# Miniprotein binders against Pentatricopeptide repeat-containing protein At3g56030, mitochondrial, part 2

Target 1, 310 residues: Pentatricopeptide repeat-containing protein At3g56030, mitochondrial, of Arabidopsis thaliana (Mouse-ear cress) (q9ly43)
Amino acid sequence: STVNPNPTASPGRRTCVEFDNLIFKAGSSGDFEAVRRLLNSRVVNACFNTTATFKFLTNTDSYSSSLEDLRRILPQTDAGYTRKHSYETLIARLCKLGRIDDALVLINDMAIGEFGLSTCVFHPILNTLTKKNRIEEAWRVVELMRSHAIPVDVTSYNYFLTSHCYDGDVAEASRVLRKMEEEEEGVMSPDTRTYDALVLGACKSGRVEAAMAILRRMEEEGLSVLYATHAHVIGEMVESGYYALSVEFVMAYAGKDKRLDEENLGSLASKLIKRKRFKEAKMVLKEMSVRGLRMGDALREFHEKNVLQS
Key: E = the ipSAE of ESMFold2; O = the ipSAE of OpenDDE; V2 = 0.75 times the mean of E and O plus 0.25 times the DockQ between their complexes.

## First folded at step 2 (miniprotein)

Design a1t
Fold by ESMFold2-Fast, scan of step 2:
Structure a1t (fold): chain B 310 residues (1-310), chain A 82 residues (1-82)
Amino acid sequence: as target 1 above (310 residues)
Amino acid sequence: SPEEEREDKIRELIKLARYLIELARELLDEGDYELARVLLEWAIYLLERALEEAKSLGNEELIREIEKLLEEVEKLRQEIEE
């Protein structure tokens, strides 16, 4: 990105930072006609709304409601990308502020005005509601999407899965998974992120056995397993005292991906050493050496002292 | 002892398999046939591995215990498929 000290091709073309600063000043002073003009001119100058564009909007409207003024001017912005993107950016800002009811009002404004309401507009709202464990309200938002014939995508369902999984509610997470499979278009198939969320949930509930079963199912379905998914299973096995099984797990998975092997065996060895499970740790380090896997400094020192010189 | 170490490992696999079977029963009661099936398949995998080690060790008591659990899991799987 650049400051414009040189004339360049055309003097007067502003940067995204400069537009954000001008909009902040205008919005802070209550000059919403200036905000409208700046939003319109932004795209022409090859600048786009950023996370900072509506920073003047806060949880505290000390004077007049800035949101009410924005609701008045946004329909007057240039139709198409400019208007649609401005609504999307403002909805995301309101969600970040926890102003969910206000975000829903803007969605209604977009629907009534036919301003290009789409699935991605609902993502920040579903994400915020599910993170706050406001699950019933989140499902009402899904119903709102359907009432406007807006597709509910895998990402939308993944917010629900992640929330239930974080709470260790594997049964409720499984019900969400079944709802995804029942979607009309038939294109709603669980992806790697869906299964990763389920594995996380099983681990959070201390159900290592369920996590291992889900991971095995991912492999049978031909899905790529994320490094994070392995980390969840390994961590929970060690926390639950399944030391021998954790060794068997990383050994069974070894030989397919060298980086994954270094991560899995290295992480496991470190966790076992911290728990003073030296017998299991030595087995893992010996296997790392045999396979030519890289060790971090601490593991290398432990290996040299306790495996190579013992 | 190497023999005691191998027996302990087999017992860990059996314990984990029993937990999977119990969890699968809970899920079947809740109507979650898909996840129950996955858990039962995993239990079979663990029990078959445990059986191979128990046979290698020549521990008849563990062999009988594992074989009984495998029969129990197979019955549950057949109930789901029906």
Scores: ipSAE 0.000, ipTM 0.206, lowest interface PAE 13.6, mean pLDDT 75

Design a2 (from T1, 15 letters changed)
Fold by ESMFold2-Fast, scan of step 2:
Structure a2 (fold): chain B 310 residues (1-310), chain A 83 residues (1-83)
Amino acid sequence: as target 1 above (310 residues)
Amino acid sequence: TPEDKIRELIEMARELIEFARERLDEGDYELARLLLEFAILMLEQALEEAKSLGNEELIREIEKLLEEVEKLRQEIEEKISKE
């Protein structure tokens, strides 16, 4: 980003954007020795790899040998954080390009070289495979993690949970939860992100009742619902035709954060009006007025003409 | 199926009615009223959908629940008016 992440960095140090630009130029021109030097120098200038660092690597496999050049230079970068982070960043880039087999080759390189292989390296691969519904291949990656004594964490399981909930496969989602409970490496229990993944998955599959049950369980365990999760729940309730339930949801969670309430009730009212669900919309607008919540211009005009005059 | 969605609404309404009874028994009349109001909304939506399907069994079940809700609503209003 344009802001140096190290507040004590000296004036004249290169920024992360400047390093990304230099690496892009070097990589695009085939100067991989320059790429290696720039990756090493980046840490000294208190800069880190970003999603743009390896953007010169593209889906031109029939004409590109850049990956093989990167595989030669990465082992020669400074040991520790620089090398490990460079592999992690490149693996994430390959996953974005859909080049899963290439990402797995880099994981093998890390394992053979003992370059600090860790759980985080596998996250982009599991995410990509589960999103593409390549579930059997994703489970083979979990077995690969186990073969390297890498712990399978909650985040890894969350990718499977989200995918199965999206498909409406309750049986498989339940099986994944049981596998989490059976994990031998320490205590593994669902966390806030686990429940958020389940809620988002249930919402995207149109399973509003399942989403509500999960939210109730989160509240019972003292966990908070993320702000973004509220928007997804409301959207899916309305899309699925659960209008009364959407009103109940926003009312039940109201009173804790005024800005969240303004967003939730305002968004819901707008969606209900678009669906011509005027009875529910009027109830939401009346509640906004009673609570002193700010309305946008369109909702204010609708409220004055349709609620205050009724 | 459309019938499954209607049954989901009915079950959610039944749960809210039970919670409203519990709150009424505990003296929380405002929360009891609110829960019952949401139950009414769900049952009215369920009734609209059941009528569009012509499912007489679901219509009768929903109408019976609405009758139950009206009795509970009267009990809540009576308690509130005496405070």
Scores: ipSAE 0.000, ipTM 0.298, lowest interface PAE 14.4, mean pLDDT 76

Design a3 (from T1, 17 letters changed)
Fold by ESMFold2-Fast, scan of step 2:
Structure a3 (fold): chain B 310 residues (1-310), chain A 83 residues (1-83)
Amino acid sequence: as target 1 above (310 residues)
Amino acid sequence: TPEDKIRELIKLARALIEYARQLLDEGDYDEARILLEWAILFLEEALEDAKSLGNEELIREIEKLLEEVEKLRQEIEEKISKE
């Protein structure tokens, strides 16, 4: 499943922001027939639901009555994309409000009414439950998916992996990864984003040993961590005292993006200098010079006095 | 330096071995196995690098750690067989 692109509205037609404003006003005033009509007409006007579409639904005294009204009108929206997308958007909103039980009720409504369940409606629920460390409930949701013949995808497993890594439970994260690899259906193969999430999670939980083991496994499979993850890896390696390995990591990833190289080598050199690891810092600065990378003022002055004049 | 990298790999392996010992004491045998497998990964890399450098002291230290890992793996198998 891919994210829908946001189409440009024709001149004189309402935009997605305008539809969100109209739905907010209608929902806030309790005019749910207007909400239903707006949801239907929105798609006809080449506009799609956004994270703001159901923002009028909040944890207030009117929550229960508003949800009941929404449950009444949503089955009356146009069948197909409009109805399916409206349920998906509302389920995501309920999860954001912490209303997991109500989100599960909507999933049951979709199943009973044959409104077209898909993997995507379960993602916000699994994400919310795993982030709140409600792991047993999250696995019950996975069983619910299986009972409806909904495939459990890599994204679903990644929520469990990220949660366990965040808790520093490397062993449990490894069990989930092995479970993914043993799935018979073949669509459950760990990918670059799976391993990247594990590396990021391990770094955030202070489990540099796990992060490094996963990096070695990724290298064996010809995979590389995502650019956004580099800063966390470098920071954790230095914080944990893995100075030589931090230099090796930065050198291994150098040469593909000059700006990223400047950020990675510059950041590493600064961190090493702060920790008085001058030998490793000089190696990094020499590499920056060889590659023609820009240095900030402090690094340039350190380099001139301690590397170029030595 | 190459020696610094080898020492850091040994440090990673020692941390994993210590965590595996903790899990073994708690009865988490499958989890302990996984951590020991990762420790072997780092120790094998360290051993290859140490042999390339001809550093007998590092080779001996790494081989001793590999023996320690093998003893722990045997202990896990014995405990599982008992259950």
Scores: ipSAE 0.340, ipTM 0.770, lowest interface PAE 3.0, mean pLDDT 82

Design a3t (at its last look DockQ between E and O 0.07; V2 from the best seeds 0.00; counts 0 for: pae E 16.7 > 1.5, placed apart)
Fold by ESMFold2, look of step 3:
Structure a3t (fold): chain B 310 residues (1-310), chain A 82 residues (1-82)
Amino acid sequence: as target 1 above (310 residues)
Amino acid sequence: SPEEEREDKIRELIKLARALIEYARQLLDEGDYDEARILLEWAILFLEEALEDAKSLGNEELIREIEKLLEEVEKLRQEIEE
């Protein structure tokens, strides 16, 4: 159901679930005038469309003609937000069903009707195609966006970057980053949240080299990352056996924030000790001492036994 | 104090987990369910790390906060899978 149906809703008003259930009944029974009416009235109740709104639309023959009925009634919904969001929600539903060609038909309907075609409408199409590794088709959708003078945004490029990072394809990820830099329609730059998500996704998939390339790119642009994101990249390096590289990596980022340095170097030292990489752990602990960084009691005890005495 | 410093570090992990849940919700709203699932997995890893540390300290307030967030994440993951 909807995460937040509207905190200002009064007792006795319909909820987003109730609207979705009514739309399901109406659409399933062929009453598309009721569907149109419910799409309008739910917005009046501050109940926006959900992923369940067009659940009655499926891939079965019984429901296959529903798209044509929806195409007929959607232009007749209230202009503005209501109609635009109905198209966006339906396009997302079609993408979930794997019906990309039908989603593109709706894009064309919006263009012909001048219903406010925008970048966000294309996002589920791009996401679906890149997820399924249909990269050439996804780029053709980008060209379709440009043919309608629709700006290609950071989110659009991120779908390509995410796909390549999950595959560990550093060369293709780098090519996408260069295309993002070459955009002259406004300043195009990935934001910190985008980079953090991509780095974590690459690390979860075991794509350490892709994660490192993205982090290196963030540093070159002067962007900072969340401290725990650094810690997880370092941990993945250790898990993957890149011990010397993990030390080099943490040292490259050290010096920017004392608290982050204490956590990153301390975490790395602990992980290296757990992996019995005592040579590398000693180097990290020595640097913590030289930089005046605080150690936990266990690390301090290890350092005193193994670094200061050697 | 050492206990306050450890609690501060736990709170930073909680803050990061909340940011990842926010990222995941944004992706869910955009229909990007597979990527949202991955971000929620990372949020769980941070919260489990924070929970282990909170249990080590015996801080019941932090434990309850973290467990509540883990329940929130699991609910979101269930919605994606259905």
Scores: ipSAE 0.000, ipTM 0.128, lowest interface PAE 16.7, mean pLDDT 76
Fold by ESMFold2-Fast, scan of step 2:
Structure a3t (fold): chain B 310 residues (1-310), chain A 82 residues (1-82)
Amino acid sequence: as target 1 above (310 residues)
Amino acid sequence: SPEEEREDKIRELIKLARALIEYARQLLDEGDYDEARILLEWAILFLEEALEDAKSLGNEELIREIEKLLEEVEKLRQEIEE
């Protein structure tokens, strides 16, 4: 049986908060030898660095030199877990402060010192650069990853996709998606959330044609849009006059969740009736009846008069 | 009928392709050649699906319309390559 020797020292617990407070006090007073000792003592107390560990590091002039002091002491922390996580936590803090060049300096320090440089170290940098629309710099960071033989994962590409989807730049988002697909032998595979974000982004930007192209890609990969995205797809298809394709979409996803089916088929039937697309509306209502799905009063009345009696 | 439903789908696929071609032309006018190429590739995706369905139905008018659009897309793609 394995027992944690110090179960109260988990991250986010009182003990980790105590270490964060001590490190904040030491760092704020310029006692970086105390910071180094506290980072080392964390591992023997089974504590991990938290998002608060380097909060004494700020953009004020009086604390700007603290980075050089940290660069001096971090290589002197205990090798392995302590050193790697201390670098990771500091890089994340610098990214939050917008100090990208400083974060890149630390990545170089990790590479030269062989301090466990890995893909996750680059995530905060890519996230920050893409959110600030500094796309060319973000791609240079991807090249830096490749120069160190560090894998560019789906999360890294998702930062680019999220940025382009938010801007409504479906063409750029699709270029990134294609680049992911062109990576050799499925080392990179866009996941359900990647495609779902692209579909939702296209719908919200009014580019339903792009949303439909992405849906065809998802079908080829055997993937399905997420629950919340269905209403946006149906609404945009009907508004743009893609009635037969809207029926196809709803039917393709039917049979998995009764509540979703009632909402999707009911909403679609109502929208089709309002647009006087009675042929498609009758098909949807007949399918609702066959599946035993609940209809509101207006749809039930229409169904009985126009579908069951014809 | 199922045949009429398939014809409606084909006409909507053609409409999708036409919208993508129009957007691609705007991008070409703006000098965005790589983006235009992507939209034209999507237009081909929908037109090839429409062509397969139209051939399955034996609808010669739809086949001719789709083939003309595919030729138009190919001409635009050749302009980009130049």
Scores: ipSAE 0.464, ipTM 0.835, lowest interface PAE 2.0, mean pLDDT 81
Fold by OpenDDE base, look of step 3:
Structure a3t (fold): chain B 310 residues (1-310), chain A 82 residues (1-82)
Amino acid sequence: as target 1 above (310 residues)
Amino acid sequence: SPEEEREDKIRELIKLARALIEYARQLLDEGDYDEARILLEWAILFLEEALEDAKSLGNEELIREIEKLLEEVEKLRQEIEE
């Protein structure tokens, strides 16, 4: 299929990639005035910042000077979306670099400057801290949000919940859920990610039955199930030796989304093969074949050798 | 519109890939490199498909997002091989 190069790239509009490259060059060369201009021009050209926008900022000797220059120029960007978005992007970059303190400094800059501080600005920080199991610090960030009259959303709580569930700490997970329920500003309802975390927790605790119960609850509430959620269950079932049950599980959820089926069945087949559960693997691969699901090369080879030739 | 439907499909693939990447990362943290590798392979497949579609649509935003995810996958793969 000839990928028709979409000729409609208007010769005059710079792409997001081009902007990122230009910003990278400018930032790397220390031309922060150019960075400022490019950040402004980017939005005007309907190009958004990306995770690569501030890629020139690295944990090197130039870090401190570059950050200082960025802090100087960001307030000079166009007011409103451009400025806010630039801060958000830089905060995310700092989080990626593990520079949480500096991210908090930028938050303070936003607060003082009234640059549109919002809940989403804190998400990268909370995510990073909870992933690093810096839970107390993460809660301090939550308090910081509150001090600025910024609402704590479900996403924020989900970071904590996920962390505790991953560790199999049911007690702390429960505490987080209670906190969610006790939020004054109204009905904080668990979302798909909340349930995903709970399923993860159940799986980590070896409670497959509980995981299944949670999945049923999700369905009852009309929530879509994430691939990750299925993966947790599949993983735990296989790990626990519930090979037949794992096959039944993936079959029960099959038929709704072809890609999801490819993932679930393919993953399960691979896991079964690794565990030398060839009988069950063959069953899964046969089903994939019957449904016309795409197989990876290794699975295909296995299928050809062990299923079709048998 | 057909274009919107295609975009939705791309976004769906991206979501799936992200989920795979996240789970792979968890597995890596647990020392399960083999399973992580498998998930990353699936993530690549989804992202490659998404990328092709995004390019066909000329959606630079989605292209960039997918490329970033591919880079992330590659980094994780490198970690596995080390």
Scores: ipSAE 0.000, ipTM 0.190, lowest interface PAE 13.1, mean pLDDT 86
ESMFold2 (binder alone), look of step 3: mean pLDDT 88; pTM 0.859

Design a4 (from T1, 14 letters changed)
Fold by ESMFold2-Fast, scan of step 2:
Structure a4 (fold): chain B 310 residues (1-310), chain A 83 residues (1-83)
Amino acid sequence: as target 1 above (310 residues)
Amino acid sequence: TPEDKIRELIAEARLLIERAREYLDEGDYELARTLLDYAIFLLEMALEEAKSLGNEELIREIEKLLEEVEKLRQEIEEKISKE
């Protein structure tokens, strides 16, 4: 209910959408001089590239030479933020299209032209390759980063960690962690997403106890647990028979975010009901009522029939 | 019943203790310690409820389990100090 398809647009947002539409029309018609001018003038109007800026570039464009036209005009855009951000946005678009080799060509263009090549340029490539389980190619990209003296950051390693953890491949996840440890020169510290991936891996491998230990470590490090991490832990605790601990888990994190609380307690109550753990489910539903949290129709019906009608 | 709730807490704690023994045997002392901490948490909740009910049998059972957990924690600390 917080999502409105027709929100009141700020002047800045409307102008950025207008630039995206103009660039889409120019690129679709092959007017790349207009694309170049629009990329330059965008900054003057306090706008920036979005995920839609190069939407005219598609898989069929590889044969129509649209990329070659872009490679010609991008070096001619204003130096600094405009040029760097335009390359970054185009590389991200090519990665989304699965055009990895084309994205690598642009990275080489940035390196040769000294157009501000940085770690962020490699993130979309690593993300795409690891999600497609093209792990060997992703490690070659890491070697390309090192060849350009670009530091491999926590985010880069997190893509590998998440991929292996999603597959329940604990051995490969552990290998990635050891590689991260070897990079500790300059203090590479695991972040919230690193721990989220580890918790996911522990849950996917049926090791809820390991997930619990990781959560304790996150708390000791002062890190907040991500929204998705809550769902995985709750599910695995219930699946493994840790009913009382699952209740304590959702209670311990309650009171900070009403939407998160509604999702956590609601999801837990539903899972406990399906497992016929009515005692624990009633405790969760009573807490939802006390906190004024909204219940879905099925939970409200169960609560009224089994708690309020008693 | 309230007694059934206490017995379920004890059952969950026993599961944690068994898993902790497995991790202790595997040499994963930090994980074993964490699981024993959770077992203590559940057992202390069970103990408060058992005392509230005046159920001497359940109080005795829970206290024996807490002693077992404490001995396992001492074994872990002893093992860590030798490494």
Scores: ipSAE 0.024, ipTM 0.518, lowest interface PAE 7.8, mean pLDDT 79

Design b1 (from T1 with K15L Q19L A23Y T31L K34W D37E Q38F K42L I49E)
Fold by ESMFold2-Fast, scan of step 2:
Structure b1 (fold): chain B 310 residues (1-310), chain A 83 residues (1-83)
Amino acid sequence: as target 1 above (310 residues)
Amino acid sequence: TPEDKIRQLIEEARLLIELAREYLDRGDYELARWLLEFAIELLKEALEEAKSLGNEELIREIEKLLEEVEKLRQEIEEKISKE
């Protein structure tokens, strides 16, 4: 008898993976009528398009007409969710390939055809342009959104914030925050990703106190602090020599999430040991033991030889 | 030119100061503090560059802005300490 892995497929229905495989074969062979039929039938089978749905579309396509064939068949898919979602998925694929001009052509097709153009269609384009530091083009896309009466949301602004903060360009990040404030009251509120980008900017510029202030504000607003955000703060504190402050920080945030605590205290202890800050490392390891937090093998060995024997 | 770099730092600092005032007025004291601290660093860098060039006009402009920023920083710290 076999160990029965739970079947992920519903009986008698195709899976998203099966649809992606069929669409890949049809698209690769140039059978775009089959692609259209498969896109229509996918929703009926309670499946949705994935990142692999248009994987046959590449920068090295043997058939230069593949995109033009898709532009012909997409308006002929079932109206509503199917058509809208197919455009969204293809635009995301083109952005991943760096084919921004082609993605903009599809957005124009959606606008002319009234195929449910919305804010989320623009997200992959803004993400790709900001990551490639094509900032002027990204702002032109924002103006395109406004020309179609599409709301510019927090996620759209977060792409700009993340890009500028990653570069340590606090002045440009501040200009983006100002633009967010110019939006209608209650529509634009910083979210967890906004604060994560600001914490990253503070860390990149070596401002530990600023990073801590942002984290305090996130907590005051009831927002969950991402694990990555804690890692940025801890890393920056240790790199900058704020060893005692880093211990204080992880202790202050301990007690709410056991896994986060294991990650924070464990990472900090490892960094302190590497820097030969044994006094602070011993304090962290002792607290891990008191709280019942799991230690990796290296930290457990260090703790047994250097803390428990003291 | 080196003077253009200094003027750019001053303009960036002015934008951060303006935003810090706006967030202070809205009750976002921690964000106002964060923005103002970055403005101070830009102004300190600009001042060091201006002193290296011996540009008295730029030195005076930056020192005046630093006085303005110090007053705003004290206002923000007073607001934070009352929370």
Scores: ipSAE 0.000, ipTM 0.196, lowest interface PAE 16.9, mean pLDDT 76

